# VH-VL binders against b1a7s3r263to410: the designs that were tried, part 36

Target 1, 148 residues: b1a7s3r263to410
Amino acid sequence: VTIVYDTMHYSTQKMAHEIAEGIMAEGYDVEMFFLHEDERSEIVKSILDSKAIAIGAPTINDEPYPSIGDLMYYLKGLRFERTGIKRKAVTFGSMGGKGGTPASLGKDLGEYGFDVVDTCEVYYVPDEEENKACFKLGQKLVEEAKKI
Key: E = the ipSAE of ESMFold2; O = the ipSAE of OpenDDE; V2 = 0.75 times the mean of E and O plus 0.25 times the DockQ between their complexes.

## First folded at step 12 (VH-VL; framework fv_ponezumab)

Design g7 (at its last look DockQ between E and O 0.62; V2 from the best seeds 0.00; counts 0 for: pae E 4.1 > 2)
Fold by ESMFold2, look of step 12:
Order: structure tokens, then sequence, then C-alpha cells
Structure g7 (fold): chain C 148 residues (1-148), chain A 117 residues (1-117), chain B 112 residues (1-112)
């Protein structure tokens, strides 16, 4: 499973780690990428090799920032519906305002050929229940990916 | 508790190579980037590169790219930095430091590498 | 490479008085994700660096609240509201927005 995230807060990083813990609790490998540190080509290669992905970003003025937008544009161009595998996806993020980025990313991923299983969005810093929800999200992603 | 423990001091001759280790503990090793930063005597800090232990993905400072190699061993939670074709200007304290999203919340104790004839 | 310029390079200060360190970058440190990857580190004599502040203004755990960071774009400031004896050392700013990552030259804080 491939986790890609970007963040204005450590909250999204915490969510990514909790999702990864849920995936690994099910006995599956996770590969995490931070858009600011990693090359888009490496991220796309990992996605192509994965049956499931998780994409996280904060909401900034109700729009994804260019780094996430660049990735999403690239994924659109790869025509994942033509790869013969309908990969599973979740989206997640931390917000400080209106929110909605995880849902918007999920809609876009669905149009790109992914089966979006769920989304998760928290205000600022996830509390204990929200951390558990992120963990369960990772488990759910694996559960759905096994159906491929 | 997060710890980064580095190998001991080394003395090398010009033209040789050095390999410094950094053993991580107290956290999930594959979640965090490990960077290497060096500090020449009486001087500031220079970023050398980083590795992501999960897949071993590396990125190096362009001025060192031809001489530096970073590797890891996930079974021992250890990263390695190897610098070849050593010069006296490579005399420095070498630090490993971790990051994910923010820089650098934990640092190793440093490894002194001395390059002299 | 992005040049990080600190001033002053030497900062003598009287105990209990404020201190201010400037860091200027040769390019904007706002990354395309909206984050500004400007960090401050303290290196006490004989020790490895220690993080004080990340992302311009976020105080690291265990760092006294007399430390603060501010700035945007290319201009950043680290402030100590009341200097204590334990604050002696060299302070570095560091940018994580551009490759390669680069540090300022350091500011040596000393007690007058």
Amino acid sequence: as target 1 above (148 residues)
Amino acid sequence: QVQLVQSGAEVKKPGASVKVSCKASGYTFTYYYIHWVRQAPGQGLEWMGRIYPSGGRTKYAPRLQDRVTMTRDTSTSTVYMELSSLRSEDTAVYYCARSFGSYFDYWGQGTTVTVSS
Amino acid sequence: DVVMTQSPLSLPVTLGQPASISCKSSQSLVYSDGNTYLNWFQQRPGQSPRRLIYWVSNLDSGVPDRFSGSGSGTDFTLKISRVEAEDVGVYYCMQGTHWPRTFGQGTRLEIK
C-alpha cells in the first residue's frame, strides 16, 4: 500500500502514521511518500505497483495546493481504468477551516479509475477517537484491496 | 525513546573512503527519512543527503553526489553514509538526523572523521 | 543553492535581556504545498544541534516559551524574550524548501 501526503500541520503526518499502522496490523507492507521530499516518478511507480493507495492533503482555501494538484493531474493522465486493475483508495486530511479536500480528492480519484473506499477528515489535531478511526481506515483499505 | 547512535571516530588518509553508521531505535525505522549533515571544525552545517529506509530512496547534495553513497539495513535499523576519495576538506563531524514533515527533530551524537596524511 | 544569511554572526547579550537573530533567504521558502520550511536549531558547546522551531514559528517540545519565531517569504527572525545562561551557543536557520537543503552561517550567542 502506498501512502502519499502533504501537510501544513503535523496532524496529517499523524493521520498517515495511524493509517500505516492499521495497514501493517493486517500484515501488509506500506510505503510512505511526502510530496515535499519525494519525486513524483517514484510515487507513481509505487502506486502502479500497489493495489491500494491513501492520499492525504490539508485544505488550503478550499483548493488543493499545487503539489497535490500536480500529482492528481499526473494520475489523471495515466488512465488507471485502462490498467486492468481497479485499485482501492482512501483520502484523508487535516483542516483548519471549511474542509472538503479529502472528499474532493476522492471524487477525482474515482474519475481516474480508483475505487474510493472512504475518506477521513479531522479538525487541526486528531483526538484519540480520530486516531482510532485512521487506524481502522487502514484496516478497511486492506480489507477492500483483498477483494481485487 | 527516540535515539540515533552513530559509529565511533575515524582517521583516514586522503583518497580513502569512510563509512559511518547510524543506528535508530525507539520508533518505526521505515517511517522517517535519515539525513546526513556535516560540520567542519569551527564552521557551520552542510547538508549531504538523505535516505528513506523503507525502499532505500536517496537524494544527495549535488556537490557531493559523485562521492557519497547512503544505504540502510532494515533488519538492524541502521543507515550508512559512505564518502569516497577523501580530502583534507572532508575533515568534519558527521551527524545523522531524522525527518518526516519537519526538520530535524532528533540528531545523532556525531562522528568525527579526520582526513590527514 | 539557496543562500541563507544570518545576522548578526556574533551576538553578545546581557542576561535577562532580549535577543533577536535575523535569517534571510535568497529565494522564497514557501513550497508549492503552502508550507514554509524554515527551521531554527541551537548548538550548545560540545553538543549536536537541537531543534528549537520548525515551520517558521512552531516551538518544539521542551523548548522554553521565551523562544519565538516569525517571518515569511524570505525574511525570518528568532527571538529570545529573556536570555538565560543556558542559551549560550550557536543558532542556525535552515531551509527545507529547496534542494539542496541549506543552513545559515550561524549566530554565536554569548553573555556580555
Scores: ipSAE 0.332, ipTM 0.765, lowest interface PAE 4.1, mean pLDDT 85
Fold by OpenDDE, look of step 12:
Structure g7 (fold): chain C 148 residues (1-148), chain A 117 residues (1-117), chain B 112 residues (1-112)
Amino acid sequence: as target 1 above (148 residues)
Amino acid sequence: QVQLVQSGAEVKKPGASVKVSCKASGYTFTYYYIHWVRQAPGQGLEWMGRIYPSGGRTKYAPRLQDRVTMTRDTSTSTVYMELSSLRSEDTAVYYCARSFGSYFDYWGQGTTVTVSS
Amino acid sequence: DVVMTQSPLSLPVTLGQPASISCKSSQSLVYSDGNTYLNWFQQRPGQSPRRLIYWVSNLDSGVPDRFSGSGSGTDFTLKISRVEAEDVGVYYCMQGTHWPRTFGQGTRLEIK
């Protein structure tokens, strides 16, 4: 499972971690990528080798964090629908206002050939309940991936 | 609590290699990057590179690209930095530091590496 | 590589007086996400570096509010409103925007 995220105040990162915990709790390996630090080519390779992905970014100016746009645009061009595998996906992100990034990313991933199974969005720093939700999101992702 | 504990001081001859370890504890090892930063005697800090224990991906300073190798052992939560073809100029205190992104929040105690004939 | 230039390199200060350190980058440190990844580190004698400030002006947890950071683009400043004895050490700016990460030369703060 590949988790890709960017973060502004590290809330989305926390979400990514909880998602990872959920995935690992199910006995699956996770490779995590932080867009600020990791190379797009490595991310894409990991995605191609994964049956399931989690993509997360915060909302800024009522839009997904700009860095995630670069990745999404690249993913769009890869035509995952042609790979013969309909990968499972979840999206997540933190927000300080209107939000909407997870939904936006999910929509795009769907168009790219992914099966978006669920999303998770939190306001600022995730609380305990929201962390649990992210954890469960990871578990759900794995459960869906098992169907592939 | 988060701790980074580094291996002990090393004395090496020119041309040799040194491998410094950084054992992490108090947090989920695979979630954060480990950077290596060195400091020659009386000099400033120099970024050497970083490793992401999740996947073991590395990024090195160009000047050290051909001589530095960073690895990790997830079973022991330990990161290693190996520097080959040692020179006198490599004499320094070597630090490991944890980061999430560019957030360097915890540092090891440092490892002194002395390269001398 | 992005060159980080600090000034002064030596900063003798009287206890209780303010201090100011400049850091200039050879390139803009504004990242594509809009953030500016300029950090300040403190290294006390015989100790490991400690980050004081990130994103130009954000104080790390536990850092006294005597410390402040400012600047934009390529010009940054670390200020200490009232220098204390425990502030003795070397201060480094570091950019986290470009690869490789680079530090300034360091500014040695000493008590007069």
Scores: ipSAE 0.784, ipTM 0.929, lowest interface PAE 0.7, mean pLDDT 95
ESMFold2 (binder alone), look of step 12: mean pLDDT 92; pTM 0.920

## First folded at step 14 (VH-VL; framework fv_ponezumab)

Design k0 (at its last fold request DockQ between E and O 0.87; V2 from the best seeds 0.00; counts 0 for: pae E 3.4 > 2)
Fold by OpenDDE, look of step 14:
Parts: sequence; C-alpha cells; structure tokens
Structure k0 (fold): chain C 148 residues (1-148), chain A 117 residues (1-117), chain B 112 residues (1-112)
Amino acid sequence: as target 1 above (148 residues)
Amino acid sequence: QVQLVQSGAEVKKPGASVKVSCKASGYTFTYYYIHWVRQAPGQGLEWMGRIHPSGGRTKYAERLQDRVTMTRDTSTSTVYMELSSLRSEDTAVYYCARTFGSYFDYWGQGTTVTVSS
Amino acid sequence: DVVMTQSPLSLPVTLGQPASISCKSSESLVYSDGNTYLNWFQQRPGQSPRRLIYWVSELDSGVPDRFSGSGSGTDFTLKISRVEAEDVGVYYCMQGTHWPRTFGQGTRLEIK
C-alpha cells in the first residue's frame, strides 16, 4: 500500500501515520511518501505497483495544498483506468477552515480510475477519536483492496 | 522514549570501507526518515543523505553519491550507512537523525570514524 | 548548493547579556508551500546537535523562550535575550528547502 502525503503543521502527517497503523494491523506493508522529501517519479512508481493508495494533504486557502496538486495533475495524465486494475483509494487531510481537500482529491482520483472507498478530514490536530477514525480508514482500505 | 543508538567508534585505513549502524526505538521505525550528518574534527555539519525505512528509498549528497550507501533492516529497526574508499578527510563524527516532516527531532549519539594510514 | 553563511563565527558573550547570530542563504528559502524551512541547531560541547528553532521562528518543545528566531527570504537571525552558562556551544543554521540540505559554518558562543 502506498501512502502519500504533504503536511503543513504536521497534522496530516499524523493522520498518515494512523492510516498506516491501520493498514499494518491488517498485516500489510506500507510505503510512505512525504512530498517535501520525495520525488514525484518515485511516488508514481509506487502507486503503479500498488493495489491501494492513501493520499493526503492539508487545505490552504480553501484548496488542496499546492504540492499535492502537482502530483494529482501528473496522475491525471497516466490514465490509470487503462492499467487493467481499479486501485482502491482513500483520501485524508487536515484543515484550519472550511477544508475540502479529501473530497477534492477523492473526486479527482475517481476520475482517474481509482475506486475511492472513503475519506477522512480533521480540524487542526487530530484528537483521539479522529486518530481512531484514521486507523479504521486504513483498515477499510485494506479490506477493499483484498477484493481486487 | 525515542532513541537512536549508533554503533561504536571505527578506525580504518585509507581505501577501506566503514559501515555505521543506527538502531531506532521508541517509535514506528518505518514512518520516519533517517538522515545522516557528519562533522569533521573542529568543523561544521555536513549533510550526507537520508533513507526512508518503509521502502528503503535513499537520497545522497552528490559529492558522496558514488561512495555512500544507506540501507535499513526493518526487522531490527536499524539503518546503516556505509562509506567506501575512505579518505583522511572522511575522519569525522557521524550522526544519524530522525525527521518529523522536515524537522530534525532526534539525533544519535554519534560515531567517530578515524581514517589514518 | 545553497550556501549558508553565519556571522559571527565566534561570539564571546558576558553572562546575562544578549546574543545575536546572523544566517544568510545564497538563495531564498521560501518553499513552494509558502513556508521557510530555516532551522537553528545548538551543539553543546561533546554532545549531538539539538534542535532549537524551525520555520525561522518556531521554538521546539523545551527550548527556553529566551531564544528567538526571525527573518525572511535569505536573511535570518537567532537571538538569545539573556545568555546563560548552559548556552555555551556551537549554533548552526540549516536550510531544509533545497537539496542538498546545507548548514552554516557554525557560531561558537563562549562566555567571556
């Protein structure tokens, strides 16, 4: 499973970790990417080799974090619907205002040929319940991926 | 408690290789990048590269790219930094450090590597 | 590579007096996300580096508020309002915006 995230105040990163915990609890490996650290080519390669992905980014100025936009735009051109498999996906992100990034990313991924199974969004720092939700999101992703 | 514990001091001859280990504990090993930074005696800090344990992805400083290899063992939560074709100028204290985001939050105690004929 | 230039390199200070360290980058450290990834590290004698400040001015947990960071773009400053004996060591700025990551030369703070 590939997890890709960017983060501004580390909340989305925390979410990514909880999602990873959920995935790993089900006995599956996770490869985690942070957009500030990793190259797009590496991320895309991992996605292509994955049956399931989690993509997360915070909301800024009522839009997804710019860096994730770059990735999404690139993914759009890869025509995943032509790869022969419908990959499972979840989206996640933190917000300081209106939010909407997970939904936006989910919509895009759906258009790109992914099966978006669920989303998770938190206001600022995730609390205990929100962390649990992220954990469950990871589990759900794995359960759906098993159907492929 | 997060800890990064590095292997002991090394003495090598020029042309040899050294492999320093960094054992992580107190957190999920595969979630955080490990960076390597070295410091020659009386000098400043030099970034060498980093590895992400989840996939073993590496990024190296260009000047060291041909000589440095970073690896990880997820079963032991250990990252390794191997430097080959050692030179006297490679004499330094080598540090591993964890990053949260782009934030260097924990450091190993350092490993002294001495290269001398 | 982005060159980080600190000044001064040696900083003798009287206990209780303020200290100021400058760090200049050869390129803007503003990242595409709008953040500026400028960090300050403290290295006490015989110890590993310790994080002090990230994002120019954000103090790490446990760092006394007598430390402060400021600046923008290419010019940054670390200030200590009242130097204490435990502040003796070498201070480094580091940029986390560009690859490779690069450090300043370090500023050695000593007590007069």
Scores: ipSAE 0.920, ipTM 0.958, lowest interface PAE 0.5, mean pLDDT 96
Fold by ESMFold2, look of step 14:
Structure k0 (fold): chain C 148 residues (1-148), chain A 117 residues (1-117), chain B 112 residues (1-112)
Amino acid sequence: as target 1 above (148 residues)
Amino acid sequence: QVQLVQSGAEVKKPGASVKVSCKASGYTFTYYYIHWVRQAPGQGLEWMGRIHPSGGRTKYAERLQDRVTMTRDTSTSTVYMELSSLRSEDTAVYYCARTFGSYFDYWGQGTTVTVSS
Amino acid sequence: DVVMTQSPLSLPVTLGQPASISCKSSESLVYSDGNTYLNWFQQRPGQSPRRLIYWVSELDSGVPDRFSGSGSGTDFTLKISRVEAEDVGVYYCMQGTHWPRTFGQGTRLEIK
């Protein structure tokens, strides 16, 4: 499973770690990418090799950061719907304002050929209940991916 | 408690290679990048490269890329940095450091590598 | 490579007085994700570097509040409002926006 995130004040990174815990609790490995530290080509290669992905980004001015938009545009061009495999996806993120980034990313991924299973969004920093939700999101992603 | 414990000091001749280990504990090894930074005697810090243990992917400083190799062993939670074709200028303390996001939050104790006649 | 230039390189300070260290980058440190990846580290004698500040001004946990950071774009400053004996060491700025990551030359803070 491939987890890709962008983050502000590291809240989205904390969510990514909890999602990874949920995935690994089900006996699967994760490969984690932080958009600031990794090249797009490495991320896309990992996504192409995966049946399940998790993509996260924070919201700024009620819109995603440009760096996540660059990745999403690249994924659009790869035409995943042509592979005959409908990969599973979840989206997640943190917000400081109106929010809506996970839902927007999910809509775009669906159009790109992914089966978006669920989303998770928190305000600023995840609390204990929100951490549990992220853990369960990871478990759900694996559960859905097994149906492929 | 997060700890990064490095292997002991090395003395090498020019042209040899050195392999320094960095064993991580107290956290989930595969969630965090590990960077290597060196400090020559009386000098500042120089970034050498980094590895992410979850896939083993690496990125190296351009001027070192022909001589440095970083690997990891997830079963022992250990990263390795190997520097080949050693020169006297490679005499330094070598640190491993973990990042949380984009900043180094924990550092190893350092490994002194001395390259001399 | 992005050049990080610190000044002063040597900073003798009277105990209890303020200290200020400048760091200038040869390129903007604002990344495409909107963050500015400028960090400050302290290296006490005989120790590994310790993180003080990230994202220009965010104080790391356990760092005394007499430390502060400011700046934008290419110009950054670390301040210590009242220097204590434990603050002796070398201070480095580091940029995390561009590859390779690069450090300033260091500023040696000492009590005079």
Scores: ipSAE 0.495, ipTM 0.811, lowest interface PAE 2.6, mean pLDDT 86
ESMFold2 (binder alone), look of step 14: mean pLDDT 90; pTM 0.858
ESMFold2, fold request of step 20: ipSAE 0.304, 0.372, 0.397; ipTM 0.765, 0.763, 0.767
ESMFold2 (binder alone), fold request of step 20: mean pLDDT 91, 91, 91; pTM 0.870, 0.870, 0.868
OpenDDE, fold request of step 20: ipSAE 0.917, 0.918, 0.918; ipTM 0.958, 0.958, 0.958

Design k1 (at its last look DockQ between E and O 0.71; V2 from the best seeds 0.00; counts 0 for: pae E 2.8 > 2)
Fold by OpenDDE, look of step 14:
Structure k1 (fold): chain C 148 residues (1-148), chain A 117 residues (1-117), chain B 112 residues (1-112)
Amino acid sequence: as target 1 above (148 residues)
Amino acid sequence: QVQLVQSGAEVKKPGASVKVSCKASGYKFTYYYIHWVRQAPGQGLEWMGRIHPSGGRKKYAERLQDRVTMTRDTSTSTVYMELSSLRSEDTAVYYCARTFGSYFDYWGQGTTVTVSS
Amino acid sequence: DVVMTQSPLSLPVTLGQPASISCKSSESLVYSDRNTYLNWFQQRPGQSPRRLIYWVSELDSGVPDRFSGSGSGTDFTLKISRVEAEDVGVYYCMQGTHWPRTFGQGTRLEIK
């Protein structure tokens, strides 16, 4: 499973970690990417080798964080629908206002040939309940991936 | 408690290789990058590279790319930095550091590597 | 590579007096038009570096509030309102926006 995220105030990163915990609790390995630290080519390679992905970013100016746009644009061109595998996906992110990034990313991934199974969005810093939700999101992703 | 414990001091001859270890504890090893930074005697800090433990992805400083190799062992929560073709100018204290984003929040105690004939 | 330039390189200070260190980057450290990944580190004699400040002005936990960071874009400043004996050491700025990561030359703070 590939987790890709960017973060602005590290809330989305916390979410990514909780999602990772959920995935690992189900006995699956996770490769985690932080857009600030990692190269797009490495991320794409991991996604191509994965049956399931989690993509997250914070919302800024009512849009997904710009860095994630770069990745999404690249993914669009790869035509995942032609790979013969309908990969499972979840999206997540934090917001300080109206939000909408998880939904936006999910829409795009759906268009790219992914099966978006669920999303998670938190306001500012995730609380204990929201962390649990992220954990469950990871578990759900794995359960869906098993169907492939 | 987060800790990064590095291996002991090394004395090497020019042309040899050195492998320094950094054992992490007190946190989820596979969630955080480990960076390596070195400091020559009386000099400043130089970034060498970083590795992510989850997939072993590496990024090296261009000047060291041909000589440095970073690896990880997830079973022991240990990151390794190997520097080959050692030169006198490689004499330095080598640090591993954990990063939470750009935090660099925890550092190892440092490993002194001396390269001399 | 982004060049980080500190000034001064040597900073003798009288106990109880304020200190100021400048750090300039050769290019903007703003990431994705939002965060600025400028860090300050303290290295006391014989010790590993310690993070003091991240994101230009955010103090790390346990860091005395007599330390403060400011700046934007390419110009940054670390200030110590009242220098204490334990503040002796070398201070480094570091940019975490661009690859490779780069440090300033370091500023050695000493007590007069």
Scores: ipSAE 0.764, ipTM 0.920, lowest interface PAE 0.7, mean pLDDT 95
Fold by ESMFold2, look of step 14:
Structure k1 (fold): chain C 148 residues (1-148), chain A 117 residues (1-117), chain B 112 residues (1-112)
Amino acid sequence: as target 1 above (148 residues)
Amino acid sequence: QVQLVQSGAEVKKPGASVKVSCKASGYKFTYYYIHWVRQAPGQGLEWMGRIHPSGGRKKYAERLQDRVTMTRDTSTSTVYMELSSLRSEDTAVYYCARTFGSYFDYWGQGTTVTVSS
Amino acid sequence: DVVMTQSPLSLPVTLGQPASISCKSSESLVYSDRNTYLNWFQQRPGQSPRRLIYWVSELDSGVPDRFSGSGSGTDFTLKISRVEAEDVGVYYCMQGTHWPRTFGQGTRLEIK
């Protein structure tokens, strides 16, 4: 399973870690990518080799960070709907305002050929219950991916 | 308690190789990048490269890429940095450091490598 | 490689007085994600570096609020409002925007 994120003040990274815990609790490996540290080609290769992905970004003024938008644009161009494989996806993120980034990313991924099974969004930094929700999101992603 | 514990000091001759270990504890090893940074005596810090344990993917400084190899062992939560064809200018303290998001949040204690003819 | 230039390289300061360290980069440190990856580290004598500041101005946890960072683009400053004896050491700026990551030469802060 491939987890890709961007972050502000570590909140989205913390969510990515909790999702990874949920996936690994179900016995599956995770490969994690931070957009600033990793090359897009390596991220895309991992996505192509995966049945399930999680994509996260924080919200700035109710819009996604530009760097995650660049990845999404690239994924649009790859035409995943033409591969015949309907990969499972979740989206996640943190917000400082009204939010909406996970839903927007999910809509885009659906158009690109992914089956978006759920989203998770938190205000600023996830609390204990929100961490549990992210953990369960990871579990749900694996459960849905097993159906492929 | 997050901790990065490095292997002990090494004395090497020119042309040899050195392999420095960095054992991580107190956190989920496969979630964080580990970078390597060195510091020659009386000099500043030089970034050498980094590895992400989840896939073992690496990025090296161009000036070192033909001599440096970074690996990890997820079963022991350990990363390794190997520098080959050692030269006297490779004498330095070698640090491993963890990245959280965009910055180094924990550093190892350093490993002194001395290259002496 | 992006060159990071610190000034001064040696900074003797009287206890209780302010200190200021400049860091200039040869290229803009603003990345496409709108973050500016400029970091400050402190290295006390005989110790490994300690993080102080990330993203130009964000204090790391446990760093006293007498430390502050500012700047944009290519020009950055670390300030200590009142120098204490524990602040002795070498201070480095580091850029994380460009590959390879690069550090300034260091500024040695010492008490007069």
Scores: ipSAE 0.472, ipTM 0.795, lowest interface PAE 2.8, mean pLDDT 85
ESMFold2 (binder alone), look of step 14: mean pLDDT 90; pTM 0.867

Design k2 (at its last look DockQ between E and O 0.83; V2 from the best seeds 0.00; counts 0 for: pae E 3.7 > 2)
Fold by ESMFold2, look of step 14:
Structure k2 (fold): chain C 148 residues (1-148), chain A 117 residues (1-117), chain B 112 residues (1-112)
Amino acid sequence: as target 1 above (148 residues)
Amino acid sequence: QVQLVQSGAEVKKPGASVKVSCKASGYTFTYYYIHWVRQAPGQGLEWMGRIHPSGGRKKYAERLQDRVTMTRDTSTSTVYMELSSLRSEDTAVYYCARTFGSYFDYWGQGTTVTVSS
Amino acid sequence: DVVMTQSPLSLPVTLGQPASISCKSSESLVYHDGNTYLNWFQQRPGQSPRRLIYWVSELDSGVPDRFSGSGSGTDFTLKISRVEAEDVGVYYCMQGTKWPRTFGQGTRLEIK
């Protein structure tokens, strides 16, 4: 499973870690990518090798972080719907205002050929219940990926 | 507590290789990058490269690319840095450091590597 | 490579007086995610570096309030409002915006 994220205040990173815990609790390995630290080619290679992905970014000025938008634009050009593989996806993110980034990313991924299972969004930093929700999101992603 | 514990000091001859270990504890090893930075005696810091344990993917400083190899062992939460074809200018203290975002939040204690004829 | 230039390279300061260290980058450090990845590290004699400031101005946990960071774009400053004996050491700026990550040449802070 491939997890890709960017972060503003640790929050999205914390969510990514909780999702990873949920995936690993189901016995699966996770490969994690920070958009700032990794090349797009490495990220795309991992996505192509995966049946399940998680993509996350915080919201700036009620819009997604520009760096995640750059990745999403690149994924659009690759036309994943043509691969014939029904990859599962989840989206996640943190917000400081209106939010909506996970839903927007999920819509885009659906258009790119992914089966978006669920989303998770938190205000600033995840609390105990939000951490549990992210953990369950990871479990759900694997459960759905096993169906393909 | 997050800790990065490095292997002990090494004395090597020119042309040999050295492999320095960095054992991580206090966090989930596969979630964070580990970088290697070295410091020659009386000099500043030089970034050497980094590895992410969750897939073993690596990025090396171009200057060192043909001599450095970084690996990891997820079962022992340990990363390794191997530098081959050692030269006297490779004499330095070698640090591993964990990244939060794009900067180092925890550093190992350093491993002194001395290359002398 | 992004060149990080620190000034001064040697900074003798009287105890209790302020200190200021400049760091200039050869390129803008604003990344396309909106963050500016400019960090400051302190290295006391015989010790490994320690994180002092990240994202230009955010103090790491356990760093005294007398330290502050500021700047934007290509020009950055580390300030110590009142230098104490424990502040002796070498201070490095580092950019994390571009590859390879690069450090300033260091500023040695000493007590006069």
Scores: ipSAE 0.364, ipTM 0.765, lowest interface PAE 3.7, mean pLDDT 84
Fold by OpenDDE, look of step 14:
Structure k2 (fold): chain C 148 residues (1-148), chain A 117 residues (1-117), chain B 112 residues (1-112)
Amino acid sequence: as target 1 above (148 residues)
Amino acid sequence: QVQLVQSGAEVKKPGASVKVSCKASGYTFTYYYIHWVRQAPGQGLEWMGRIHPSGGRKKYAERLQDRVTMTRDTSTSTVYMELSSLRSEDTAVYYCARTFGSYFDYWGQGTTVTVSS
Amino acid sequence: DVVMTQSPLSLPVTLGQPASISCKSSESLVYHDGNTYLNWFQQRPGQSPRRLIYWVSELDSGVPDRFSGSGSGTDFTLKISRVEAEDVGVYYCMQGTKWPRTFGQGTRLEIK
């Protein structure tokens, strides 16, 4: 499973970790990418090799974090719908205001040929319940991926 | 409690290789990048590279990319940094450090590597 | 590579007096996300480096508020409002915007 995230105030990173915990609890491996640290080519390669992905980014100015836009735009051109499998996906992100990034990312991924199974969004720093929700999101992703 | 514990001091001859270990504990090993930074005696800090334990992805400083190899063992939560073709100028204290987001939050205690004839 | 230039390299300070360290980068450290990834580290004698400040001015947890960071673009400053004995050591700025990550030369703070 590939997890890709960017983060501004580290909340989305925390979410990514909880999602990873959920995935790993089900006995599956996770490869985690942070957009500030990793190259797009490495991320895309991992996605291509994955049956399931989690993509997350914070909301800024009522839009997804710019760096994730770059990735999404690139993914659009790869035509995943032509790869022969319908990968499972979840989206996640933190917000300090109106939010909407997970939904936006989910919409795009759906158009790119992914099966978006669920999303998770938190306001500022995730609390205990929100962390649990992220954990469960990871589990759900794995359960759906098993169907492939 | 997050800890990075590095292997002990090394004395090597020029041309040899050294492999320093960094054992992580107190957190999920596969979630955080480990960077390597070295410091020659009386000198500043030099970034060497980093590895992500979840996939073993590596990024090296260009000047060291031909000599440095970073690896990880997820079963032991240990990252390794191997430097080959050692030179006297490689004499330094070598640090591993964990990054959270974009900042270094925990450091190993350092490993002294001495390269001398 | 982004060159980080600190000044001064040696900083003798009287206890209780303020201290100021400058860090200049050869190019802007503003990242595409709008953040500036400028960090300050403290290294006490015989110890590993310790994080002090990230994002130019954000203090790490546990860092005394006598420390402060400021600046923008290519010019940055670390200030200590009143130097204490435990502040003795070498201070490094580091940029996390570009690869490779690069450090300043370090500023050695000593008590007069």
Scores: ipSAE 0.903, ipTM 0.953, lowest interface PAE 0.5, mean pLDDT 96
ESMFold2 (binder alone), look of step 14: mean pLDDT 91; pTM 0.876

